# VHH binders against THO complex subunit 6 (THO6): the designs that were tried, part 38

Target 1, 367 residues: THO complex subunit 6 (THO6), of Arabidopsis thaliana (Mouse-ear cress) (q8l4m1)
Amino acid sequence: MYGDATNWNEDEYRESILKEREIETRTVFRTAWAPPARISNPDAFVVASSDGTLAFHSLNSLVSQSASFGYSKGQDVMVAEPERVVRAHEGPAYDVKFYGEDEDALLLSCGDDGRVRGWKWREFAESDVSLHLKENHLKPLLELINPQHKGPWGALSPMPEINAMSVDPQSGSVFTAAGDSCAYCWDVESGKIKMTFKGHSDYLHTVVSRSSASQILTGSEDGTARIWDCKTGKCVKVIGSQDKKSRLRVSSMALDGSESWLVCGQGKNLALWNLPASECVQTIPIPAHVQDVMFDEKQILTVGAEPLLRRFDLNGALLSQIHCAPCSVFSISLHPAGVVAVGGYGGIVDVISQFGSHLCTFRSSSL
Key: E = the ipSAE of ESMFold2; O = the ipSAE of OpenDDE; V2 = 0.75 times the mean of E and O plus 0.25 times the DockQ between their complexes.

## First folded at step 14 (VHH; framework vhh_7n9e_1)

Design h03 (from h01 with K52R R57K; at its last look DockQ between E and O 0.42; V2 from the best seeds 0.46)
Fold by ESMFold2, look of step 14:
Structure h03 (fold): chain B 367 residues (1-367), chain A 119 residues (1-119)
Amino acid sequence: as target 1 above (367 residues)
Amino acid sequence: DVQLVESGGGLVQAGGSLRLSCAASGFTFSRYHMYWGRQAPGKGREWVSGIRYSGSKTYYADSVKGRFTISRDNAKNTLYLQMNNLKPEDTALYYCARWSKNDYEFDYWGQGTQVTVSS
């Protein structure tokens, strides 16, 4: 043995504390499956993280890395090397969406710097440019910048963050949920704001488009969800109460494929709405704060401030409950083949088969 | 029930420094953007500096950039303004102000603390 045993132990302990702090401050805020251009099996997805990066991972590569790691180490979550990474934002990247469904799709991200940035997916994924250049080498094709507004005393408003996006390629639009209590509709071709949705009394957590009705829905810290007409920008319905006694933030929302069912994550509850009937059909209690929801056909997937992926039917019955590696989970993404990626605290991503088995678990490597 | 109380003003010679504080109560301080503004004798109010609710981003008027530093301590519900290399033009009543959640206005501000810079 060589080295100072006392210094080695203390240095190792200090390094352990520093790495634990790095892990505790890292979060995956969004995963998104890439459009499946050539194969029916899920293969590629993108991870948006609190360090402002977007990382592209191949499932085949991850499974290969996981097999080597699992056989040889077995003690910790594998740090996976991405196929490609870009620094998309100053500060956290909060959401990722694909605009379009073919090889010409745009990879879009938004974040704390009040920007939406976009790249051609095939250039991001198929470039021969070095896979491990951790610099922001690709200039974005699209950049949308939140407006700052004049205020009193000559002040300019703070730059609002963008917490969530929804895309509607049929109308050529991207919708953003911003920290200034507004949602915005952006024309992708021109890069200009087409509509501003103002009425919430606190910042927005989520936005979903309802393209069949030319509407969007927003969820806010003010305890309400709102439905907006995209053509006029006017609020047509307010869901929930602004009463401080029962106010709970609306952290996440999703529509089913028919756009008739809406699920809202609100505090420690799921609220299920039938939109044609304009009524709340079910409230499902959740033991932890809900952080993301989505539909799988007529079933509801949910994650939150706990290490569990839960599935419910429309009657509120629990259909399954799967343990996830992140202690707090911020993102669900579902591939049409039934494979689920979840991501959250510690930079950890968990990929779960349609049968509930874990295909791989990893920390996304970044800059 | 919102209360903003400024302190730390006083008389200082040109080139000197002062640190202003603003104690906040009656609201969840860590969820609001905060600003400092000032009003010199015979002039209207003007903004000086602003800071995001988290402290992650700061903003400065051109007249004070490089000389003033805004900060906040969300655990102590306190906003600060470190003022260095003070000039006679900085003489004013300084206010802390809360940025509204749902419009582009200040919805509350304090009574102010006087800063006087002599030659």
Scores: ipSAE 0.524, ipTM 0.803, lowest interface PAE 1.6, mean pLDDT 85
Fold by OpenDDE, look of step 14:
Structure h03 (fold): chain B 367 residues (1-367), chain A 119 residues (1-119)
Amino acid sequence: as target 1 above (367 residues)
Amino acid sequence: DVQLVESGGGLVQAGGSLRLSCAASGFTFSRYHMYWGRQAPGKGREWVSGIRYSGSKTYYADSVKGRFTISRDNAKNTLYLQMNNLKPEDTALYYCARWSKNDYEFDYWGQGTQVTVSS
């Protein structure tokens, strides 16, 4: 039966192809596990993507969906429907963090539009999943907007993008790393900037809070990391090569639990710093560009421009290498139970157990 | 070589409309924020409007807010400025300019197109 080609809607087909392409080119920039709360779904996480959306997923739901559709563990990418999805930003969402440890925690996101938006996590998580994945217009409780600067001709500069965030609930602060080469300390209650950190010569990729020392650390495209005093706003230390030609961008940073050790992703290297000694104690070569790094107790986890999750000890020895579903990985997040979520190119999230088994691999369905 | 070429200027009566275009070449247009500026006779250059690289956000000087609309077609490498309800004080040479993220300045601008608004 030669299907009547007369009913073929070319426009619909075109739209479908475009949508598919969009999905295929979507990138997960950050995942964050929800804080342990008495909330009905303790094993939940949020996915921030290049399309500006935040998607909320429950691990239990994902596992159930996978089982129901007969997806083989670790090989097949499932299209998963999020419990909730919000268009948080007009451009890419680059980072997502939780502010707080209990049910009253805020979900924070930042993005290309130069905004930080915050929602009550409880409200975000408990909202009736209306069957129709309609863009839920959940209004943010918090909105921080980067300052615009006066440029030539008196022009307002574009609103600088926010590439990364760090939170310090003890001081009531959110720190942002911005495209204007500045870091900002925001008061969460007032929504105002408390301090501006100026000194980098290029845009910032990352920021981490060292609460015990009232400091923040920033990583920049200029190839340096800087340590800042939060009280004075002054740079206390510059980390990096003084040779401009040899400077590799600092793309990611992480502090260990003691906040005494810093690991920096710099090109195809990890640099491990003892902060009290202000010394680089180890440089670990990586075969691919590093895109994210974190500590797991005394181990370093890293992902990058390769489909691998690498684990190192503090001496730089490779402990494990696990294949992950994204071909390029931009985010690693660790659940307290030892489960790791990695997200990256293709909109793919891979949930990996502490033993290296794939619990779930999925793409969030698109709005 | 980076090139910006403005067009669409001319003589118009007060209350009239013009649409300016800026053709961009020599760079990836879709990656840059773009601006319109203008310079009136005997005055310094002033900004008029800006648009983000994706077109997601637009900016306007107070003097043109509500009357001018900036837009862009990234597929055509073209920046636009729709000017409505033109006033004699809008008389100026209008420039398109590329914003440099690295230098935090306008690194390239066109030769300009003349807009004259008669009373």
Scores: ipSAE 0.421, ipTM 0.751, lowest interface PAE 1.2, mean pLDDT 89
ESMFold2 (binder alone), look of step 14: mean pLDDT 89; pTM 0.894

Design h04 (from g05 with G102D; at its last look DockQ between E and O 0.50; V2 from the best seeds 0.56)
Fold by OpenDDE, look of step 14:
Structure h04 (fold): chain B 367 residues (1-367), chain A 119 residues (1-119)
Amino acid sequence: as target 1 above (367 residues)
Amino acid sequence: DVQLVESGGGLVQAGGSLRLSCAASGFTFSRYHMYWGRQAPGKGREWVSGIKYSGSRTYYADSVKGRFTISRDNAKNTLYLQMNNLKPEDTALYYCARWSKDDYEFDYWGQGTQVTVSS
């Protein structure tokens, strides 16, 4: 029975294809585990994506759904409905962080639109899951907007994007790494810039706060990392090759718990620095470009332009290599229980246990 | 070589509309913020509108807000300016300009297209 092609809605089909393509090309840029709170869903995390959305997921819910639908662990990608989804930014959301450790923590996001937005996590998490994935217009409590300067002809400069954030609740500060090559210190209470860090010659990829020393560290496309004094705004150290031709972008950075060790993702290398000694103690070659790095106690975790989660010791020895669902991974986040969430291309998040088992692999449904 | 070529200008009556185009070549158009500027007779050059490289954000001078719309097609390497409800004060030579992030300036601009609004 040759189906009556006359009822074929080409427009609907086209829209469906476009939607599918959009979903397939979506990228998770960052995941963040929620702080331990007396909130009903302690094992929750937020997913920031290229479409500007923040999606809230519960691990318990995801695991339950996976089991109910017969998804094989680690092989099948489930489409999961978030508990809540907010369109946080007009363009890509690049980073997500929690500000605070308790129920009063703020969920912060930044993105291509040059904005930081903040929500009360409690309100974000407790809101009635409307059965219909309707865009929830939850108003942010905090909004930080990058400065625009007057340029030639009186024009406003483009709004610089915010590529990364770091938080320092002790000082009441949020730090941002921006596309205008500057880092900014924001006062969370007033919403004002307290300090501007100028010196990089290209846009910033990453920023980390070293609270114990009242410093921030920035990584740039210019191939250097810089250490800044937060009180004076001055650069105290430049890390990187002096040869401009050999400079590889610093794409990611992380501090260990003691804040004495720094790891930098630079192209296909990890550079381990002892900050007190101002010395690079180890360089670890990686087969693919590094896209994110973090410490797990005395171990280094890294992901990048390959479907792998790699774990190293501080001597640079490979401890483990775990296959992950995204073919290119942009984010790694560690739960206190040792569970790792990795997110990347295709809008895919892979939740991996400390033993390397896949607990859940999913795509967040799109608005 | 970087080239910007404006088109779409002309004579229009007050309250009328025009659509300007700027064809870009010689560089990766999708990586640059783009702007429209204008210069009226006897006046200095002034910015009119800007658009981010991705098109995700647009900027307007107060004088044209609500009347002008900037857009871009990165696949076609083309910048647009839809001008509605034109006023005699909008009479000017309109320029397309590329924004340099490195130099914090307009490093390239076109020859301009003349827009004349009659009362």
Scores: ipSAE 0.609, ipTM 0.852, lowest interface PAE 1.0, mean pLDDT 89
Fold by ESMFold2, look of step 14:
Structure h04 (fold): chain B 367 residues (1-367), chain A 119 residues (1-119)
Amino acid sequence: as target 1 above (367 residues)
Amino acid sequence: DVQLVESGGGLVQAGGSLRLSCAASGFTFSRYHMYWGRQAPGKGREWVSGIKYSGSRTYYADSVKGRFTISRDNAKNTLYLQMNNLKPEDTALYYCARWSKDDYEFDYWGQGTQVTVSS
């Protein structure tokens, strides 16, 4: 022996530091509240992240973890232990939706790998802690794969990513917004494409179903939103028909419950449309780029490239402005009780009560 | 105006290596998928390799898989093709090509750079 008695394992220390850094550099692209269950987990939600994982959390567990978590002075954000984590995608997971309203609902995700994957929510939400192991063996029940298209010289297109989904259980359909400038209608039972919506000149950011009119609406990098007839696949209206050189992407869209009001996030603006009148009724300037919008009854919630959750009435008056923990926020999700989850940069999720107080703030962990 | 300028071709012996470059200008390079194609003497153009706009996914023709590596540097607006274990059948004029955003076509390609592999 040559006299060095050092027992320090430098490799284990380095691996620990690198893992902490990986958690801190992730982005949450979508949160979604699970449908209420009559048996368990009535306030569960799912977090879709840039590492391709879906993490299921219970609000009660998160609040309990937050209350017992020892914060050092400033800067620390709790890394929460999820109830369940799966690797759903190669590359980022961009969107999560529930198909159905009960314990038989499907949990759907989409991502950069051009796939939609689905699990039975009950099986995904099983409370066996042994399912938290790093290796993920849970196979999805549903897999939808974007088409690759033949091109010149024998080439195939790259696999188009799927940036957003909208579900319509009444028609048995899922709609996807894809990176090949198309939207697709998929039949959930067969897993086959029922309709292709082609006409945008750049990739799609968002899709919203308008079930009452058998339509969908899409928002694109090309600066337009389009309304499509689901029966024919044809574009029936282009919103934002001005010269595309002067318009920014349509990043997010939402319909109100009547499906007559549409809000679009475009650049640093919200545009409110009355669809029966085909008129833009209101434009609300926002200091940062808008990244998500939704309706809460007749009020508009929005987040963007800033750490703020804003709420407006239909006349454009600011009703509230709440600071959020992520410095850039990509997702709003609203629980029927008025609790809001927002997620964004840094892997951070912030859960905000109906009264504006923060219930918990955490970084979503992963495999 | 869109310009794609290939370079790095030359004469190499079988089993050798070359690295091709394609300098892009006149468009936002980081927003377009890019491909390499080639045309051997007396033959039509064929694809060789492709890469997504972000660089996150790469694609290869079966004839070059495992030997060629496509990459891109979006900060320098440059596409690369590392060609290893070259064969005489790889002799061709090599083009870089831009994939169109709204159809299934290449909308621009360069004049090409000649690669000649001797036995």
Scores: ipSAE 0.561, ipTM 0.820, lowest interface PAE 1.4, mean pLDDT 85
ESMFold2 (binder alone), look of step 14: mean pLDDT 88; pTM 0.887

Design h05 (from g05 with G102D E105Y; at its last look DockQ between E and O 0.68; V2 from the best seeds 0.56)
Fold by OpenDDE, look of step 14:
Parts: sequence; structure tokens; C-alpha cells
Structure h05 (fold): chain B 367 residues (1-367), chain A 119 residues (1-119)
Amino acid sequence: as target 1 above (367 residues)
Amino acid sequence: DVQLVESGGGLVQAGGSLRLSCAASGFTFSRYHMYWGRQAPGKGREWVSGIKYSGSRTYYADSVKGRFTISRDNAKNTLYLQMNNLKPEDTALYYCARWSKDDYYFDYWGQGTQVTVSS
């Protein structure tokens, strides 16, 4: 049937293709589950994406949407409408964290624009979502801007991107890992930098707070991890190969609940450190580049440049390998109930039960 | 040795356009932020535009916003400045400069290319 080409709008078609491409090339860089204290919307999480947006989704809503459209569990990628979407950054949003544990928690995001932005989570989540995917212009409550220096000829230094954040509510601090090779400690109340951590020779990928020891740990493109004293700003220890030629980038780090164990993603390896002993106790080879890592009690979860979620014990034994929807996964986040959200390339989020079943696989609808 | 070589300058009428190029060599171009500066006769040097190492962000002086576009091709080790709607006030020697992250300095710059805009 020669479709009547007379009604073909080339411009509309072009726009549709561009939109589709945009969606297909979108990347989820981070997901974060909301604090459990919210009674009204349990099992909610936020998705930070390469287009600079933060999308709020409810697991219940996702399941309902899936059922309504007849999507088979685990096989089809659903286009899901978020409860709320905010354009948080110019350029990619790289990380999202919650600051606080109760209804007054802040939703924090950082991105390529060198900014941290914070919203009151309650306000973010409770606002009447008009049926139309309208960009909500929610003004952030907090805005932290990386420092720029005045250079020669009146030029401003480039705004360094913020690649990762860590929070320490006990000290009232947010830590950032930046593209200028520095980590920063921010006072959340004043919005000012309290401390600058200088020493890495290349940009930082990750930062984690060790509150019990008043330390932060940073991972860098230079192939090293550093431990810093938050009070003095001094580097306490350098972790990594002393051979510059063999240095693999530290792409991700995580502390266990006791803050005594550190796992680092380094290229195609996981390095497990006992921090009190200052010793690498285990190296776990991974078939693909590691992009994110976390602890689940005494187990290590990792994702990377493969469509797999891997689980290891502390001895380095593979416990499980679960297929996930994104072909390259940049984020893993664990719900207290044992459910895992993984996000990655294609704007895809895969919600996986503790038993490895796919509860929901979706893309956030585009603004 | 680090080298920056500017090209593309010339004489143009007001309202005209020029595209400047800066060929970089002797260093890993993709790891450095790059800038354009200019010096008009009898005036000091001023920055014009900057671009991050990845090209993800660009910066412009107020005087050139909306008229100039900075870009880079890291595969070709080349920095560009598209200049549109040129004004007589844009007449200057234009320099390509490398930004040092460590020193907050322009540690290297080229010899410059002359841009002359006639009224």
C-alpha cells in the first residue's frame, strides 16, 4: 500500500527522529531511592540523566503503568511518565543524593555545569503533577557553585564539573569531586566551601565520606585513591600503584556500613581494602570496565560496561550474575527492602528484585 | 615543544565573518582548556572566548556574546573561533592560548593572527 505521501510532514518526521535519537542516546548516570520516611509515596526514586534532568518515579506508579500498557515484565522497555521532572543542570547530571533522613531531607544533584543544586524533597515529591509533561521550574533551595579564578587578560577559569557527591549530615557537609582534580567540602547551611582537598594530578571520578573518622576518600583518573583528613585538609594516604604506567583510573568507590571496608572500581578490577589495616585484601577481576560499586551488607555489587549486575562475597567469589536491561550500566542503587535499581545507557532503568526478577524496566519520558 | 599556530585572520568589512583556527602540537590537546584572546592597538590583552577540554562548555566575553562561537576538534588538535557580525572594535591581534590547570595561567600562546574590520 503506497502510503499517500501527500500528507507527509517532513518537519514533523525530522523532529520525531531527532527526539527518538535523543531518547536513545540519553544516559542515566545515577539513581537514588528516596528516604523511607515519606509515608505518602513509598518506594520512590530519582533518576539523573545526561540531558540534565532529574525525574521522580514511584515504583507503584511504574508497575501500574506497565500493567495498563500490557508490558511483559523484564522484556520490554516501557516509556514511563515521571511524577515530576526538573531540568536541574545545563548539561549532564552526574550524581544525585539525599541529604537527611526525614521529611525535611534535601534532594541534591550535581553536574557538568559545576553546580550542586538542592531541593526540599517533600516539595519536590508532593507537587501536583499537571498531566502535561511540563518542565517544572522548581527553584532550588540550595545552590553551590564551583570556584572560578580570574586569570590573565581578565579571563575566568573554566568551571570545573562535579562528577560525584557524598554527604555527611552529621557534620553538615556535602563533599564534591570535581574536574579540576580537587575535592571540596561544602557547608550546607552557609553554602560556602569549608575545605579544599588538593593533591590529585587528574580529575576526580568519585568521593565517599567516612564520617566515623572525619575523612573522605577520593578516586581519580590519575589511577589513585586518596584518603583525606577533613579537619586539616591533608592527604593521609595514597592508595594505588606507584607505577604511573600501570595506573588504572579509580572510577567508583564504596564503603561498607562499618566504614572499615573500601571497595574501589579500577578498570576491570575491584580492589577491596581494609582501611584500619591499610591493606588491599582482595582483587577481583571483572570482564568489563567497572562503572559503579556498592556494598550490600557483606556483599559487593558492581555494574559496568556490560549488561550485568554482579554480586560477590568479600572473598571475591561470584555469588550471582543477573542480566540487566542497559547494555552499559552507570548506576546501582539499593532499596532497604533489597530491590536494586540499575541505570545506564539508553536512558534505561531496570528495577530488579533481590531474587533477580525484573520488576520494571523503563525509560523516562522526555521533556 | 608546545606550539600554537593561529590562522584565518585578514581584512573584512563590518558585518562580515571570519573563522580563525589554531593548530596545536607538542602536547595532549584534548586534556587542556583552550582560550582565544585579543589585543587591539593601544589596548591591553583581553580574553575573548574559552572552551573546556572536552568541549562540553564554552565561555564568552560580553563583547562577543552572540556573535562569536568557539569550538574544538580534539582529533585534529585544532581550536576554532567563528566570528560573525564583525565590528571595527573587533580589530585586533587574536591569540590562541592554553590554560594551565595547575597555575591558573596561560602557559602557552601563539604568535597571533591579525583581524582587521573596516568601517
Scores: ipSAE 0.582, ipTM 0.851, lowest interface PAE 0.8, mean pLDDT 89
Fold by ESMFold2, look of step 14:
Structure h05 (fold): chain B 367 residues (1-367), chain A 119 residues (1-119)
Amino acid sequence: as target 1 above (367 residues)
Amino acid sequence: DVQLVESGGGLVQAGGSLRLSCAASGFTFSRYHMYWGRQAPGKGREWVSGIKYSGSRTYYADSVKGRFTISRDNAKNTLYLQMNNLKPEDTALYYCARWSKDDYYFDYWGQGTQVTVSS
């Protein structure tokens, strides 16, 4: 007789430990708040992770899970069950954006596989069940594929990754920052490239659309940010040093609501630009490498290779500094109500109220 | 100075295996896509396999797919090609090559290592 009750299942235990370690070694590269659409899950957000998954969470579900979370295990951070998870990419998912208006919004993601994939948010968010893997339930509606380029000896270039996306709400264009040193403007309906922005000498980290001027801005490993005319594809301005000795990557950029103020994260500095004046107004030193920036009205939020969320005014004065659970933070996302989600190493997401208090901290689980 | 030095070639019988290595120096290896190419006697160079800078994606010519495996160790600045089930038509000088960052070409390659497959 096989089935000896004295021998517990070591394979099941080992699988449990390996899954736990997989979650703990994950990195969250992007969080994004979902639009407050006519759905049953208000105040929801999406987490894009190094394993290529997108995980959908709501604050109500997180609060419920947090309330029932006992510290009976040796874990110091709750592993949250997502309401929905999809495997969007082969390799890391680097960025998430929403495209379009609330009821027609698409959830867009991009990643290491050189693809942008999109789903109707309503269908993603309004399913009756949380699905991990099902046939024909969460197929992407949209797929944009980076070009491969012909080279010598009959070779093709590797598929360039897509590190960042930007959606211009006025034109409805989608822009990507790619690993082949180019940015691309996509015709979403045809899935074809409408414009190529070529001029950087190393891969791009970030892209930001500036609809008021029909421009995009790109930040690169080559140490420069560039401003491009979307109608011609030509570079209008180069910001930063192009010299090899002073090369510091431009890791992140953001525009304020007026699109007149630009903040750039470059190495251990924030550079604040007034674009109409073409002038760097302020440089703010940061103790750690800057990994994301954004504007909250006229204030600057930043995170980086440290467990801190910092807030500055336009004069460079530090307004607040909040401890974050991830030891290195790659993403800031701000809800219109002032709630902030940050994510980073360890698969950890920290949700911070508009008053600076922590609403929840969790590891986003996936497949 | 950019240097690419191949090693591990030799004489092997058909059906055998070899593992090629390419030691890279003089540049940040982990930032460049890398390829193996080969040149059979009296022929032009042709690509064999390629790998992204991170190692996350690999590419193979149809003639070697399923038999060869490209890999890289970015900590050791080394590119590898595991060659299994070798055939006489695999006889060639094998080169490692660096893909340029600013256009679509190989900007450096080594002197090569000879692989000879006998019947």
Scores: ipSAE 0.463, ipTM 0.788, lowest interface PAE 2.0, mean pLDDT 85
ESMFold2 (binder alone), look of step 14: mean pLDDT 88; pTM 0.879

Design h06 (from h01 with S100D; at its last look DockQ between E and O 0.71; V2 from the best seeds 0.59)
Fold by OpenDDE, look of step 14:
Structure h06 (fold): chain B 367 residues (1-367), chain A 119 residues (1-119)
Amino acid sequence: as target 1 above (367 residues)
Amino acid sequence: DVQLVESGGGLVQAGGSLRLSCAASGFTFSRYHMYWGRQAPGKGREWVSGIKYSGSRTYYADSVKGRFTISRDNAKNTLYLQMNNLKPEDTALYYCARWDKNDYEFDYWGQGTQVTVSS
């Protein structure tokens, strides 16, 4: 029965299709668990997405909703309404970090617009749950803007995107990895650049702070990782193949808790480095391109261009493979209780217990 | 060899429109920021508009804001400049230029295409 097309609003249909496509093509680039605070919503995390939004979710709320609506664990993707949504960036938000450990922690985000924005987490989390998906115009407390230079003919240089951040509260610093091949050290209090790290020949994907040694490490599209002295701004060491033809991009990096071990995602490989010895001790082949990596104590967690969360020991032995909801995963974040959140393509976040069970799988509703 | 070839220029009346194209070859176009510049008779070269490598962000000189639109098709290795509401002051030789992000300069530019706006 060809329904009476006479009442068909083509414009509405078009809009609905466009919206659906937008939702389907949305990508979660980073998730971050909130610091343990006496704040009203324990076990909260923030989702940074390709549409430039930061969405705040409560795990308890998500699990409750999932149970109430009869969503099967790990199979069905629930559309979840965030507790709060902020349009943080023009273009994609690529990274999100918390600066600080207490109630006064800052929520930091960076993105394609070349900005770091910071909000008081307390203010972000305590705001009245808008019954309606209303864009909250929370003014950021901190705004860092990448430098633009006046070039030939009076042209402004492009605003370099910020692809990743690392924080060092001990030094009062935020480090950024930018599209102009430079890393920057920012003073959080003044909002000014304290140091510029120049040396890579292509844009940076990742930056990690090694606070104990006053260093940062950067990973680049040029296939190298670099270790930098934060006091002098000088490159101490270049990690990677000397052969330009064989260089694989360094897409992600992580330090262990002791800051003595480094793991790098390089194409379809994980490289494990002992930093004191300046030696690559292990190379772990991965079937898919690595997109994120982290340490869980003495284990390595990795995700990438496959719907899997992989866990390795330091000897490179595969300990577990867990199916995750996103077909391509860009972010791993670990809760202190051992729960991991993985986010990726389709705007999907999958929350997985330490035992590999799916606690909830959801898409954040769009603004 | 890197090549930039501009086209689409011509004579147009004030208030008219033109669309310029720049065909790029000899390099990975999608990895470079691209700009339009122009040089009027008796004046120095000035920038007109810029676009990021991904097309996610655009830049305009104050003199052309709201009238000109820069875009790119990375699949076609082509840069565009849509010029609307043209003024006699827009008369110039228009250049396509590649931005070098390491040296903060335009390392390559085309031969230019002439745009003439009559009063």
Scores: ipSAE 0.640, ipTM 0.863, lowest interface PAE 0.9, mean pLDDT 90
Fold by ESMFold2, look of step 14:
Structure h06 (fold): chain B 367 residues (1-367), chain A 119 residues (1-119)
Amino acid sequence: as target 1 above (367 residues)
Amino acid sequence: DVQLVESGGGLVQAGGSLRLSCAASGFTFSRYHMYWGRQAPGKGREWVSGIKYSGSRTYYADSVKGRFTISRDNAKNTLYLQMNNLKPEDTALYYCARWDKNDYEFDYWGQGTQVTVSS
């Protein structure tokens, strides 16, 4: 009889299709540019995804992969392989920040599992841990765990998620916005809570630190933003106060470099505040729900539940509007050189030059 | 008005299965963690199972882990408890309870539904 070998495996083909579908259903919740290299070029950034992974991508590698994409068979958006990947959280990873500026900076992440985890950035970027050797994953240097609270009938509270972080390396503090309606100040060295900021009536979406005034600002599902004194833990001001739930959640907040200007994303509006004057100077209507904001010097960048990156001046004038590949965008990250990374639905990241041109667009591949 | 109405209890033989439901109204169900608790005759209330507002995480008391499954349908404002391999020790009045994340308490619970497991 003739041979009985086959040269095609239907199971392997189906596994590849299932993996591709898993990547396409992912969401990027946060991108962050790595600390400046010795040369001030935008090169590396980290992607935090709904599958709980952090993926390091090199812009040079992405551009090279993008150049080869034209050889791909019928694919719409390039699936990029990361330089490094780690499973940082059980459930989604919501935010990533760098603690420190130099090569010794910590890469911090937070997520649905109620943890902050941290690695030395240099070790993360240079780790030889492969994707298939999960039992040898790079161990975090730091782990902060949200408190669970005792309840009745012998129950504990569910583990509160951590939706956002803000860092203050000068004080050695990390601030977290949690799903138990509290913000927390953590001492990075001891791993213990230094201060609890309680007053919101629903979970927090955002936290920003205002180091010049020893304050933090929080934005909540309860429809309010609050300003807190970090030394006492007391709420100093409530913006947009309401008794209970509001559909107009405060989804995002940012301070400019002087910490005098605050922009708040709430529903389909941006509210621009001058903090020394305690005055809302502008309200800018947005066609879609705002999901992230930031300052580029005295200009405001915003993204939301639409495929657009918008830029405004302090007078509320629209300066530019750039189409983005994700149909809903959750994250803006700005490099000092003016390069912007945005990420959102579909696991899609879009990297936009300082002149508004698209440098690359990809789906972030992970574990 | 917050209202929680349990149903699906009854008499079942040991080793059997039962599915409890809790209809929620008067609040945005999808924004609250929910729990099942129970009270056996002559004993205090104890928690049985809990589920996060999104359904993303579930929690079980040791006595029921592997046998009970909590779930929720946020579109129908309904909490469920699938109880398998029931034992006489599971005989109790079962309550659906809403978690108050600000005060770390159950701020509302229903009248309960009786589950009786015969031997």
Scores: ipSAE 0.458, ipTM 0.799, lowest interface PAE 1.7, mean pLDDT 84
ESMFold2 (binder alone), look of step 14: mean pLDDT 88; pTM 0.887

